# VH-VL binders against o27280, part 145

Target 1, 266 residues: o27280
Amino acid sequence: MDSMNVPEVLEIKRIVEESESVKTFIFSWDFRREVRPGQFVMVWDFRDEKPMSVSLIDPVRSEIGISIRRVGEFTDRVHGLSEGDLLGIRGPYGRGFELMGRDILLVGGGIGMAPLAALADEATARGMRVDALVAARTADELLFLDRLEAAGVNISTCTDDGSCGFKGFAHERLLTLEENHDMAAVCGPEPMMFQVMRILDERDVPAQLSLERYMKCAVGICGQCCLDDTGFRVCAEGPVFWSQELSRVREFGRYRRDPAGRRVPW
Short names: E, the ipSAE of ESMFold2; O, the ipSAE of OpenDDE; V2, 0.75 times the mean of E and O plus 0.25 times the DockQ between their complexes.

## First folded at step 6 (VH-VL)

Design E54 (framework fv_libevitug)
Fold by ESMFold2-Fast, scan of step 6:
Structure E54 (fold): chain C 266 residues (1-266), chain A 122 residues (1-122), chain B 110 residues (1-110)
Amino acid sequence: as target 1 above (266 residues)
Amino acid sequence: QVQLQQSGPGLVKPSQTLSLTCAISGDSVSSDSAAWNWIRQSPSRGLEWLGDTYYTSKWYNDYAVSVKSRITINPDTSKNQFSLQLNSVTPEDTAVYYCARVLRYSAAFDIWGQGTLVTVSS
Amino acid sequence: QSVLTQPPSASGTPGQRVTISCSGSSSNIGSYYVYWYQQLPGTAPKLLIYGNNQRPSGVPDRFSGSKSGTSASLAITGLQAEDEADYYCQSYDSSLSGYVFGGGTKLTVL
């Protein structure tokens, strides 16, 4: 049997409150096991299991972190846990980000900054120049600013309501930023990612985008996370895709699917 | 700069106990960022990891299945060193023995001792 | 037998690109990081690559590592005479609960 498919019961070592709705749960990790920015784990509370992106990879402390937004019954239960409590973790799963070149642009919206925060740590450790555009609805929803600053990242912010930084959407802010990057990584709501992808494509900047759609099967045996035109399964072939792959997907940025497979506009 | 210095006998008779020590400079044997390992190399078996010792809140050991019943790896915090004892040796145990550090940051064998050739013969 | 499989030898000429492969299974390379070591005659192995593709300080950028599925590769570009050595891959194996090494590849610079 594959050891990655057996849940490990891990003690919550530390909890970081990122915002009123987001917490990062820190666990000791055996770094003989591979984990890369952009990968996800299945978090098991001994009742339900949900996929969560790895948001911290810290080999010096031998720790990983998993950032969880409170949006339903499972996440509400997990948010009620304390340091010393136990969770099951299996994985990691999925394709992580690939780094190339000397400089990278990160564009994150809301909880989408979680996998990008881990990527920022790796990119800065490699000596890359890192610029991050952090977007949210309000200032209270901007995530990981202190962590990015500590890593030496050049930060730009925008909020829809203008409560911090540029007043407007991520793509509007991106139009005012330096155009020269060797690559970009993008994670957030699909409409935001679609707009950002179009701008980066016009600038000839190769981009990787992380899609965290319906991921009911961590081992990729179900089709619920399939994309229309290409048949990509987010949990099997993603969640990270290059922008040229997503440019051929009709549903990207236009509609999503409900659990019955029906098209629902964003 | 971290250095590992090995010492111990190069000739051991069959059925006896093989004993080697590894002295550490530039790091602490009780460092919570490191594990202290023994690895051997022979023409017939190649590179073989034997086991380790490391400190977190207490001392731990891991041992390779092939030697687990015969092996003991112990730290000595006062001398800043660690040792290998391998009981009931046979000619099959003839090898160059290395001590090595695994730094938890990299999870790699990043520093190696000079190696000690141990011959098991009558 | 070694748990990880490497070709026993490889060769190239100065300035050429050489690749050394390392093959394993889901219980080792498929789940765990891969490491590469260089061993010059009469010396201990020296860490060359850790974490699949990371270089320690002091290792030239001519050396790079990669991993895909249950296999890994070490690439050497701009091959130099001093690169002539034995190269070993290493990972961890969950079924053995221990570290595992490849059989080694003797690289000859022609």
Scores: ipSAE 0.000, ipTM 0.463, lowest interface PAE 12.8, mean pLDDT 84

Design E55 (framework fv_libevitug; at its last look DockQ between E and O 0.01; V2 from the best seeds 0.00; counts 0 for: pae E 2.7 > 2, placed apart)
Fold by ESMFold2, look of step 7:
Structure E55 (fold): chain C 266 residues (1-266), chain A 122 residues (1-122), chain B 110 residues (1-110)
Amino acid sequence: as target 1 above (266 residues)
Amino acid sequence: QVQLQQSGPGLVKPSQTLSLTCAISGDSVSSDSAAWNWIRQSPSRGLEWLGDTYYTSKWYNDYAVSVKSRITINPDTSKNQFSLQLNSVTPEDTAVYYCARVLRYSWAFDIWGQGTLVTVSS
Amino acid sequence: QSVLTQPPSASGTPGQRVTISCSGSSSNIGSYYVYWYQQLPGTAPKLLIYGNNQRPSGVPDRFSGSKSGTSASLAITGLQAEDEADYYCQSYDSSLSGYVFGGGTKLTVL
């Protein structure tokens, strides 16, 4: 289409180890091109290409950061790279988060905190009050805590095993937090997001949720990122959706689809 | 306080070379946080970016596709200025020419020269 | 024939709110930040808005910018006589590998 739909080969400037399983890869970036928290890029390792969320947006240093969890063959290869090695990047794509009001709640599970960390930086730079509920399976998997604290974010934690903070699921911790917020932003495992969305809807808190789906073209023409019953394309109309948009989606939180399109239980 | 002061002839004959200079005070042409630009304005084309020169470990140029075959922008560190040369001009090149700074993190044209009307005619 | 499209004129009375639109494409406004400039007669353009919606120091808060999709807007509230000027939007275009400007809007304060 245009030059932004062709991968640009970039040198890895710096690697930050966020946890045993998550690394942030930092590149120089031309900030004439807009990047919004919640948008994604396609990362190309010269063999395969996968969508990844932007976790650091730093115009002052001309840096963009992409956080990648080691979960399979592609991410294993990327985790094996060093500073100075090359990756292809195309994008950013998709609809990012919209900020409103003075008080925002972030709810992130696992690697889902990556786009929310970028949003937290933007929100605090605007002078908003930011509360973050950071969830993981174990304490060692809680992401970005030091970065969020340094930005002035009010952090609550929960872990499935109780090793840090509240023992239990993010939505259970949310019920114990009585706050009025102007909006919420949610990203993480889809079952978690579904439960969190229900609570936020009952509280009349406008919520935006970030979805993951299989992506091939990233510009909305191939149809592989479509949501059941609506025809929404995650790469074009999302990945960030308002909760009211998602209320029309039968598959959200109930089942997933594999790359062949088969319905698979969560 | 950063200021840009332009100089150069305001009348150029067709087929000749348009030549302007922009003197910088309060900043350095070799600043690694800035790029130094030429922009022109005419009734027929409006505002039109022509190109830049900037330093980051070495000197670079970017030129607009519309003028790339005819344009040269050079820094002069000894005089703390940068120049515009536009070859083979026609009456369509008649415009007010501005030099302008962009800071390479906001990417805004935050400082402009006073403008120089250049008329291309016989 | 400007790359970005603006209405050629706009008008309002003192105290009113006026908006000036700027329309582009996916190769510019859809992917790149938007900037706004004010130009008084016989003077160079002056930066008014950068990064879609940020004001440099010295620009009154009655000026604001916004962006949606491939369109951007400059809003002026509490319109004053001194706001009478030409206004230009600006972005970057990947297809042209360069900065691009709107055709300008002449704002008249009635």
Scores: ipSAE 0.472, ipTM 0.770, lowest interface PAE 2.7, mean pLDDT 88
Fold by ESMFold2-Fast, scan of step 6:
Structure E55 (fold): chain C 266 residues (1-266), chain A 122 residues (1-122), chain B 110 residues (1-110)
Amino acid sequence: as target 1 above (266 residues)
Amino acid sequence: QVQLQQSGPGLVKPSQTLSLTCAISGDSVSSDSAAWNWIRQSPSRGLEWLGDTYYTSKWYNDYAVSVKSRITINPDTSKNQFSLQLNSVTPEDTAVYYCARVLRYSWAFDIWGQGTLVTVSS
Amino acid sequence: QSVLTQPPSASGTPGQRVTISCSGSSSNIGSYYVYWYQQLPGTAPKLLIYGNNQRPSGVPDRFSGSKSGTSASLAITGLQAEDEADYYCQSYDSSLSGYVFGGGTKLTVL
């Protein structure tokens, strides 16, 4: 039996409150099993199963972390759990981020900083220079600033309301930042990622983007997760895609689909 | 700093029990960050993992399926060592036997004993 | 009949690049980290690479590891006479619930 397809029941070792709406749940991990930044696991609360990105990979402590934002019934139940309680974990799944070059730019919006925090740890451990643009609606929703600072990351912030750092959106802040990076990694709301991708394309910076929306909506990891008519499956070929792959997707950053399948602007 | 020193007989008769010990210095056999392993090497089978012992609130063992019915790996916290017993040996058990540490953060066999050639012959 | 497949031999001249392959399946390399060990004649194996591509302290940077899908590779750049040794890949296998090794590659420096 392939044990990746069966949930393991794991004890919550530690819970870190990242903000009023975000918690990181930390579990012991058998680091014989490969886990890479950008991959996700299925989290099972013994009623429902939802995909969650890995936000901490700590081989020294033999721990992984999963950061969860409170947005609905499942996440409300999980947020009600305590250290010592049990969750089912299956995975990891999906393609992780690929690192290349000497300099990387991370652009994260809200909970999209979670997989990027794990990537920052790997990039700094490899000796890369890491610049992070951390974006949120308000200062209280900026995530992982202490972890990034401890890792030696050069941090820029922006908030929609101007309560911390630059007042405005991530792509507006990006226009004022250093242009020279060998690669970038981007995760956050799709309209933000689209605007950021356009700027990075103009600067000739190859970027990887993580499409968390399909993971949040997916009820499983079988054949119905598709990006579009090109045949890309987020859970099988994603959630991480290079910007040149996404430039072929006319719908990316412009439209989504409602439950009836109709196009709806972001 | 960490060293593994093996001891035990190099010649065992068929049907008897093969018994080896591995003395640990620079680490504790009850360290919750380590697993203590036995691996053997023969020309016919190459490198074969045999099993381990480790402590995480209590002692555990894992054994390779091929030897599970004949093998025992035991820690000795008072002497800071661990042992291998392999019952009912045959000439096919002739090999160089190594003890080795796995650290539970790298999961690599990072420290090895010097090896003991065990010949199973009458 | 090793679970992981390596070429039985490889060779090169000083200063050259040599690559040693290791092939497995979804139950081992496809899901688990790959490790590499160097064994000099008459000695125990020594850890050379862990976690697919990480070097322990004291291993020269001319040794590097990589992994793609169900296969892994060890690369040695600037080959030196002292690199003449047997090289073994290792992973874990979920179907066997145990560690698995490659058959080994004897590297000859010409």
Scores: ipSAE 0.120, ipTM 0.634, lowest interface PAE 5.5, mean pLDDT 86
Fold by OpenDDE, look of step 7:
Structure E55 (fold): chain C 266 residues (1-266), chain A 122 residues (1-122), chain B 110 residues (1-110)
Amino acid sequence: as target 1 above (266 residues)
Amino acid sequence: QVQLQQSGPGLVKPSQTLSLTCAISGDSVSSDSAAWNWIRQSPSRGLEWLGDTYYTSKWYNDYAVSVKSRITINPDTSKNQFSLQLNSVTPEDTAVYYCARVLRYSWAFDIWGQGTLVTVSS
Amino acid sequence: QSVLTQPPSASGTPGQRVTISCSGSSSNIGSYYVYWYQQLPGTAPKLLIYGNNQRPSGVPDRFSGSKSGTSASLAITGLQAEDEADYYCQSYDSSLSGYVFGGGTKLTVL
């Protein structure tokens, strides 16, 4: 099936409750269709469609996972689904993460850990050393810890309230870490990503960051996810960007466009 | 510790240009993590945002619609300051003017200058 | 005349809980974060609350913010004499493409 235009109706094989607000939906996947960490799919519940990052890529079980945070009407409906229910999936889309070197740092905030978890699996499978800084508001919001640990990832946690690990923000924790890495992958709230990017740049660590924007077509046509001035389409040129690319983006960390095209701050 | 120090004349004649300067210490005018703003306050109009300047690989400005045709905000990297020019002033432009910083990710005015009373009078 | 509407005055006794309201529209408070500032006499405004309900470092936990729909509220618990000041709400307005402020509330501690 052409993944560019037509959703494939797939059965939910399993649902993993990652946290109170996050569920991972697992689907059978034909791995003749390549999928990379950092890419996203459009999820269709037969009423609405939303972009979601791929959080699990399992060629052995022929499965992919999509982690969805409950944040609105669409996700409320999806969270109400059960195993055996159907969803439309089209994709994957976008530019995924690139792996380089032997030591990689992952910095994730909240649901931003979704694509990074998939990246962690690939990196560890390749024999890379993976350090992950997992951040959340509270301990209960920390995602994929057991999964990452099982994969051999060295985990450092950070929580706003100090309920687990370092008390503070991810960039603050990062400042306390002295290890050098060959590259970094970052995903989470843009304020976090911006601060983390600055630190990594100062340390001359190549960094890739995954952006979140309103997406409609996912194929670079509608322009809804265009970044101001640069013309970057998050769905086509992204969602994964190098830090050098984002340094040119005026809106990064400042605002995003809502469905009406209005500027909305983070 | 970031501080903003304002300077400029407190009296301007009608139709003339209001000019103020805000010197930055503890931060850079070309910081990509900040936007540098001008705000004024008067009894009649309350607090009013006028505009900003900020740097992201190049310089940008945002201006309030109410003053867009008359306002210029310029950075000076050599002196680490930014300025306000408001042309063709009238008595309605009489106010206490503040420079202020907005963090890139916040949209909050977290640092303020001391304020400068500017009176437009013949 | 201000885009955001605040009561012109509020009062309370020491130890009391006081709330200051800020009302807007869908183009500002309804869509954007609300910020609060404290302004002491003869001084510049000071950031008190950001992101609807977040406190900067140094701001006592007696101060709290909330937002619902197109309205926001600043709550001060355990009112102290030093809290006597003007308080302003602030947001962004998409129709004006700019930051907007409330008219301010003069808080008197009796």
Scores: ipSAE 0.257, ipTM 0.751, lowest interface PAE 1.6, mean pLDDT 93
ESMFold2 (binder alone), look of step 7: mean pLDDT 94; pTM 0.951

Design E56 (framework fv_libevitug)
Fold by ESMFold2-Fast, scan of step 6:
Structure E56 (fold): chain C 266 residues (1-266), chain A 122 residues (1-122), chain B 110 residues (1-110)
Amino acid sequence: as target 1 above (266 residues)
Amino acid sequence: QVQLQQSGPGLVKPSQTLSLTCAISGDSVSSDSAAWNWIRQSPSRGLEWLGDTYYTSKWYNDYAVSVKSRITINPDTSKNQFSLQLNSVTPEDTAVYYCARVLRYSSYFDIWGQGTLVTVSS
Amino acid sequence: QSVLTQPPSASGTPGQRVTISCSGSSSNIGSYYVYWYQQLPGTAPKLLIYGNNQRPSGVPDRFSGSKSGTSASLAITGLQAEDEADYYCQSYDSSLSGYVFGGGTKLTVL
């Protein structure tokens, strides 16, 4: 991690309601601190600090955005804030996505679309052709569709319940899409990411996957972000990994850790 | 379209090694999307999971505590099959033995072999 | 004895509702998903319910699962003669670090 380790207190400039459970908080940002899609920041509400992916990177307006899903006490408190209120931000941390080739496929599930929306902006600015498969449980949980459309992204949707687009899971929809991409980026629930990774591996499409769930350690506590058998430190070497790196991790997709740290199946 | 076909002896003497194989069609034994399991069923103990083998970057096994000291489950990639070896058998090992698949990110047995009755008696 | 407890038998007549219970503890059902299998005589078990309450393709909606605390139930509505079989619940047990099954319930359609 090469970023300043002291939280900067920033004013919430604008709040975008992405869905009933997701908001994007926008802050003025000094781009002398480099920020790349796929990186995260630590968000401090003056009580607790949590890692959040950067979902908007706008050097022209000098703004960053951080999209937050309401899942617990911390995020519920942050969702209660208004424009003009203050939050502590430190970072960015982690490695970002790498772009390669002319065509990219983005596959996002739920809040996993947040870092991919920032990536879509960068890819389109580079002149790449961008296809996005946006997946969610229901239609009202699909995120960033208007923003992706405004960026010129070719969008496919799927919902588990069939309320919008293809009825089924992301990997089932992916099987019906064209196979010709130079690379892919994937972010969402691990079961989704694993299934998508397998299809992309079979198609010889190099993919990068973001493992945001592992960013539960405090910044600088690298041992808590270790993946099994490979010794990867997610907060230092991730959260973005190439599929060839993840395919070698014994526990990826086979086991998870319970609250006591025991290895248990999915 | 994945199918599991079992083979092995129906009779084994006490103290000997029980050996069974499970041939896989429609998937690869080294597929990192699956774990390959052995389960047995007896009137006295019901259904009992014995263990599995699976491939990620190398081969791994997990074994049930009750048989861990006597059991080996091994893949054979050239024949696309996996085997069960259970050492020092007793009459209590008499059971119908099934091979079965667990997909990655699941914890249930979605495909089963036909079963092999193994009787342990002298 | 099996780790998960099921009644050894259950019965009903065509058209009725039958429920089969599966009881465990905090180390298994209380913490993990429950799965159900149907076994017809002379055949391997067949997956009937996964993830507590989900049905695989081809399983009629007459079959449903539920879980509360350390117990789970399989419900069969509109019981049919073809439902006569043995039914097994399955979960995972953290103390044993392995998959665990119920003792099975023989369902008789009268």
Scores: ipSAE 0.013, ipTM 0.546, lowest interface PAE 8.3, mean pLDDT 86

Design E57 (framework fv_libevitug)
Fold by ESMFold2-Fast, scan of step 6:
Formats: C-alpha cells, sequence, structure tokens
Structure E57 (fold): chain C 266 residues (1-266), chain A 122 residues (1-122), chain B 110 residues (1-110)
C-alpha cells in the first residue's frame, strides 16, 4: 500500500511562534517514511487540504516541522490550533533538493527560508560549508536566524527597510558578495528568485529553485501547478527545479496563475 | 573529513565471542546527526546489516533479527569509538566486517571503515 | 536469497550506456529510498547514489539513479574501464525492520 496517499492523523506536539504571521507545527514522525528537504506534505484540517513545505527534519527527536504563514481562511484556522490538537498529514510529495559539491549558498525570502532551513541541517551534517542570505521586508519578518546560527551557517541578512543587515533586496545584496559556491538553493517570492537566478547563472553557479504554486488537490495534479513552456507540474515534477530548466520558462518571474489558470502579474 | 578505523582479531574460535572496535575521527560518536553501524560481507550471504548505536537524549540500539540474540553494539564516548560483540560464533560468521556511518537526515551509509576479515575456525 | 533482486552480471564496452536493475516489493523499494554502492576488489563499498537519484560530491555525473514503483535502476553513461566493479542496491524493509541489500551485480567492461 502507498502509505503516502492516506492521511495520517497526527497530534500537534509543539508549536513554535516564528513571527507574528508564521508558526511551525511539530509532529512525531517515523523516519522510515523518509522526508527530504524541498519536499512538501498535504495538511488537512478536516475541512480543506493545502500543500506545506517541510521546514524541520529532526531524526534525532523523531520529529518533522511544518511552517505555515497566515494568509487566508485555511491558514487562519490552522493558526488557531493548540498543542494536543489534531491535523491530517499525507505525503511527502515532490522532488527534494539535490546536494552536490562542498559549498552551498542558500537564498531565502520570507517563508521561503522554511524549506531552506531543513536543507541547511542536511548540508551541515554532510560537512558542507553553508552560507545563507536571508531576506525579508523588515527585521521582524526574518525567519530561522537563531536556528541557522546554531547549525554553524554563515548568515548574511537584508531587509527592504534596512532594519537588519544590508538595506535592499536579496539580489542587490548578492551582487556585493564575492564568494563562489559549488551550488545554490533559492526559495522565496518568484520575482526575487528570478533576479537571483540571473546573477547565479552569470557566475556559473548551478542553482535549484523551489516554486510554491497553487494546488487544488494532492492526489490529482491540476492545471494550476503547470509551468507554461515546459509542461512541468510543480507537485509531480517539482517543486524544486534547476535554474537551466526555469530559464526557459516564459512565465517564471513575470506571471503567476490564479485558480482559473489566468496569468496575473507579480 | 570523517574516517573510521577498525581493529580486532582476525581469527576467532567457534563458540567464542567476536569483538571488533571502530575508532572515529572527524566526528563524535555522540553526534546527534549520525548512527554508527556494523555490516558484514560473505560469499554465502552477501552484504548483511547487523545493527547500530546512536545518541539522542540517551543511547539506542537497533539489531538485525538474524543476530539479535547474540549481538551487542556499544559506544565509548571517552575513546570516540564503538564496538561489536557477537557471541557464540560459528563458521557461518566468517566474513569481512565493516563499520559505517549513517547520516540520519538521508539514511545513507556515507562513510565506511576499511573492513576486517574475521575467520571463525579452530 | 537476497531480499532485493539484481542481475548477477552486466557488461558493456567503453562509451556505452549500461543499466543495472534492482527489484523489490512494497515493504522496501515501494515505500523507501534506494541507494547504490560501488565496490572495487579489496575495498569497502563506496556510496554512489542516495535518495533514489542524488549523487554525493566526487561521484561523476555519468552515474544516475531512478526508481519506479517497486523497482530501481542505476545507469552508467560513457562507460569507462575503471567502472568495472560490483554494484549493490540497498533500501530499508519495514517487515524486517532493517536495512536490506541486493545480491550485487558484477559489471565487466569489455
Amino acid sequence: as target 1 above (266 residues)
Amino acid sequence: QVQLQQSGPGLVKPSQTLSLTCAISGDSVSSDSAAWNWIRQSPSRGLEWLGDTYYTSKWYNDYAVSVKSRITINPDTSKNQFSLQLNSVTPEDTAVYYCARVLRYSSDFDIWGQGTLVTVSS
Amino acid sequence: QSVLTQPPSASGTPGQRVTISCSGSSSNIGSYYVYWYQQLPGTAPKLLIYGNNQRPSGVPDRFSGSKSGTSASLAITGLQAEDEADYYCQSYDSSLSGYVFGGGTKLTVL
């Protein structure tokens, strides 16, 4: 039996308040059902089901964590839950990040740091040198800084308002960094990822980028997960894509799709 | 770089206890990201996982069903090593024994010791 | 008998593509990741592929892995003489509560 396609009802073991709008929900997990950084699970509140990236993979404590930003009705309901309450979890789904080389650059914007925090844990365990560029609009929206620091990650920050670190956007900060890396992993708002990808391509740094696209269901792949030029479906073939794949997608960085499949600008 | 170095006798008599040690450099035996494993290889049985030891808040062991009644895997934090004891050996236990690290984030055997040939014979 | 089934031998000539299969069941490959190891004579196995298709640093990109259902494959493109070795697949088995290996495939470069 494919146990990934049957929701398991799990008790919320612990909730971490990451910011005013972000919480990490932690569950006990049997790591023989392997979860890799970059994969996602479907979170079911017994009314609706939504995809969420895995942000903590802790085989020592036998725990996974799922970080959720409050952006709508579903996430508002989930944010109202307490330790001891139940959620359905099924998965994992999608392709995880691939690690190669000795040095990795992580570039995360807002909640996009969530899957990258899990990747940082694996990369440091493999003995890689990890540099992270953490970007947000303001200092109080920077996520996972203490966790990354505890893991031995070299951190650079930037905020749009200059309240922490470099004043400016992630790609502007990246232009001032002269370090070369064997690979990069990028997750955040799509316009940010597009600009970062262009700089990494010019530097000949292979990059993987994680797309957080709309999804209507976990079992079936709907048209909202499809990329325009390639036909890749984010939940089946993504959410992680190499930069060479995304550079050929006309839609990437320019448009997104609403639930009806219509293009809307970023 | 993490390295594993094995030591122990190459000849053990039937019914006695086989004892091997694996010394770790470049990592800690109490590292919370690693499990420390013993695997053996013989022409008749191929590659066979025997068990592991790892640390969270306390030490844990997992053992393969085929050896569970005869096997003990113990860490030694002061010497940064771990050991294998296999009781009541028979000629069927003749094999090359490897220690190996599993990275718990990815469950792969990423670092292996050099191997120790153990012959069980009188 | 091995829990995971590999062909006992495979062969190819330099520059060709060779694939090595590994077949299991729902209790192992169907539910868990597949790993591949290369063993040269007189040496310990060396990790080639983890997580079905991931390559450790230092492993040439001519090695790749894939998994479909209860089966997995290791592909070697641009075959070279130094690729002559034994290859083993490995997974976890929930019914045995332990790691399981294939019987190994001896690859000969002709």
Scores: ipSAE 0.006, ipTM 0.540, lowest interface PAE 9.8, mean pLDDT 84

Design E58 (framework fv_libevitug)
Fold by ESMFold2-Fast, scan of step 6:
Structure E58 (fold): chain C 266 residues (1-266), chain A 122 residues (1-122), chain B 110 residues (1-110)
Amino acid sequence: as target 1 above (266 residues)
Amino acid sequence: QVQLQQSGPGLVKPSQTLSLTCAISGDSVSSDSAAWNWIRQSPSRGLEWLGDTYYTSKWYNDYAVSVKSRITINPDTSKNQFSLQLNSVTPEDTAVYYCARVLRYSSGFDIWGQGTLVTVSS
Amino acid sequence: QSVLTQPPSASGTPGQRVTISCSGSSSNIGSYYVYWYQQLPGTAPKLLIYGNNQRPSGVPDRFSGSKSGTSASLAITGLQAEDEADYYCQSYDSSLSGYVFGGGTKLTVL
């Protein structure tokens, strides 16, 4: 019996308001089913189902958290829910992050900090030194700063508008940060990840990047989720990829695909 | 694929308000991956960035210090366009005005409108 | 008027290498990426180089950019008559909280 593919109806135990547009929904979880940072679950509101990255993994409290940004009808409905309400959850799915070495750099843009917050918890629990570059358009969109600080993470911030920390983009801020890391993990808008990857490649820092793109195909069988050149399917072989796997992908950082599968400039 | 098409008057009298519009095709003015900019070019001052508008949970503007007291840049989501209003114009505001896109986390002004020559003269 | 300094003119003959410089300070080029634009007569500027040294799709590899400290340069190898244009550098300036441009360089192909 493959219980992973059957939605389990779970009660919303706690809701944390992360920002005006982002909430974290916390559920009791049976950790006989392992969940790793970088994996996602399918969230079902009894009308539609959407993939969401796991942002909190707490085996001690037997809880997982799922952070959701309000961007459309589905997420608007979910944001209207209260503690005690029910959601369907199935999964986890996808390839999680791999940790190596003693020191890790996290680079997150906007909601991309969600899977990286879970990774930060695991890395600090393993005794790694964790540096996080947290980027957003405005100060109000910087996510998980208090949680990262509580975990002992060294935090740098940047905002496009200069309302908090460095004024500019993540890759511009990264150029001013120290270069000594055994690995990096990156999650955010694809053009940001491309620029960050190039800098990390020049510094010989191996990086894992999480592609949110096409995670709607939960089982990863669909050819429409395929990256060009390499043939990787984001749902089955991702969403986490090593930087050397992405270096030859023509679309990465330049194009996205619309609902019909056509290439569209970012 | 993405195109910017400008419209507006070529002649404006001193003390009037200059009003220009930039229509967007192939992208959305409310796209959270883009900022929409106005830039002008004159022989005496060269290329000058004037300001932008962009959407994150709400609409924001940045304006160059030199024009901040006189300038407004507004989006129109129903028409998929954005506009420039520059108040109390003087002959020093005579320039070719361009609208342009910056993609967030990508570099530079990657798409430009065709330009509108605006002459401020009585 | 311009915040970034470029030579007002440059020239070369077909097949030669031409370099156009762009000088700034720690508040702009020293901290931020440099971009280059080509402007043909009567047209809008076209993005030629982004991220100091990257080319958009469709830009020939004869064009290259580099940055060192507070200065940047655009190199054109194998110069062609069609390269005759105005070239502008651009960065961001933290003290002005805005985008800044060079004064432009008029390239003449002899």
Scores: ipSAE 0.000, ipTM 0.406, lowest interface PAE 16.4, mean pLDDT 83

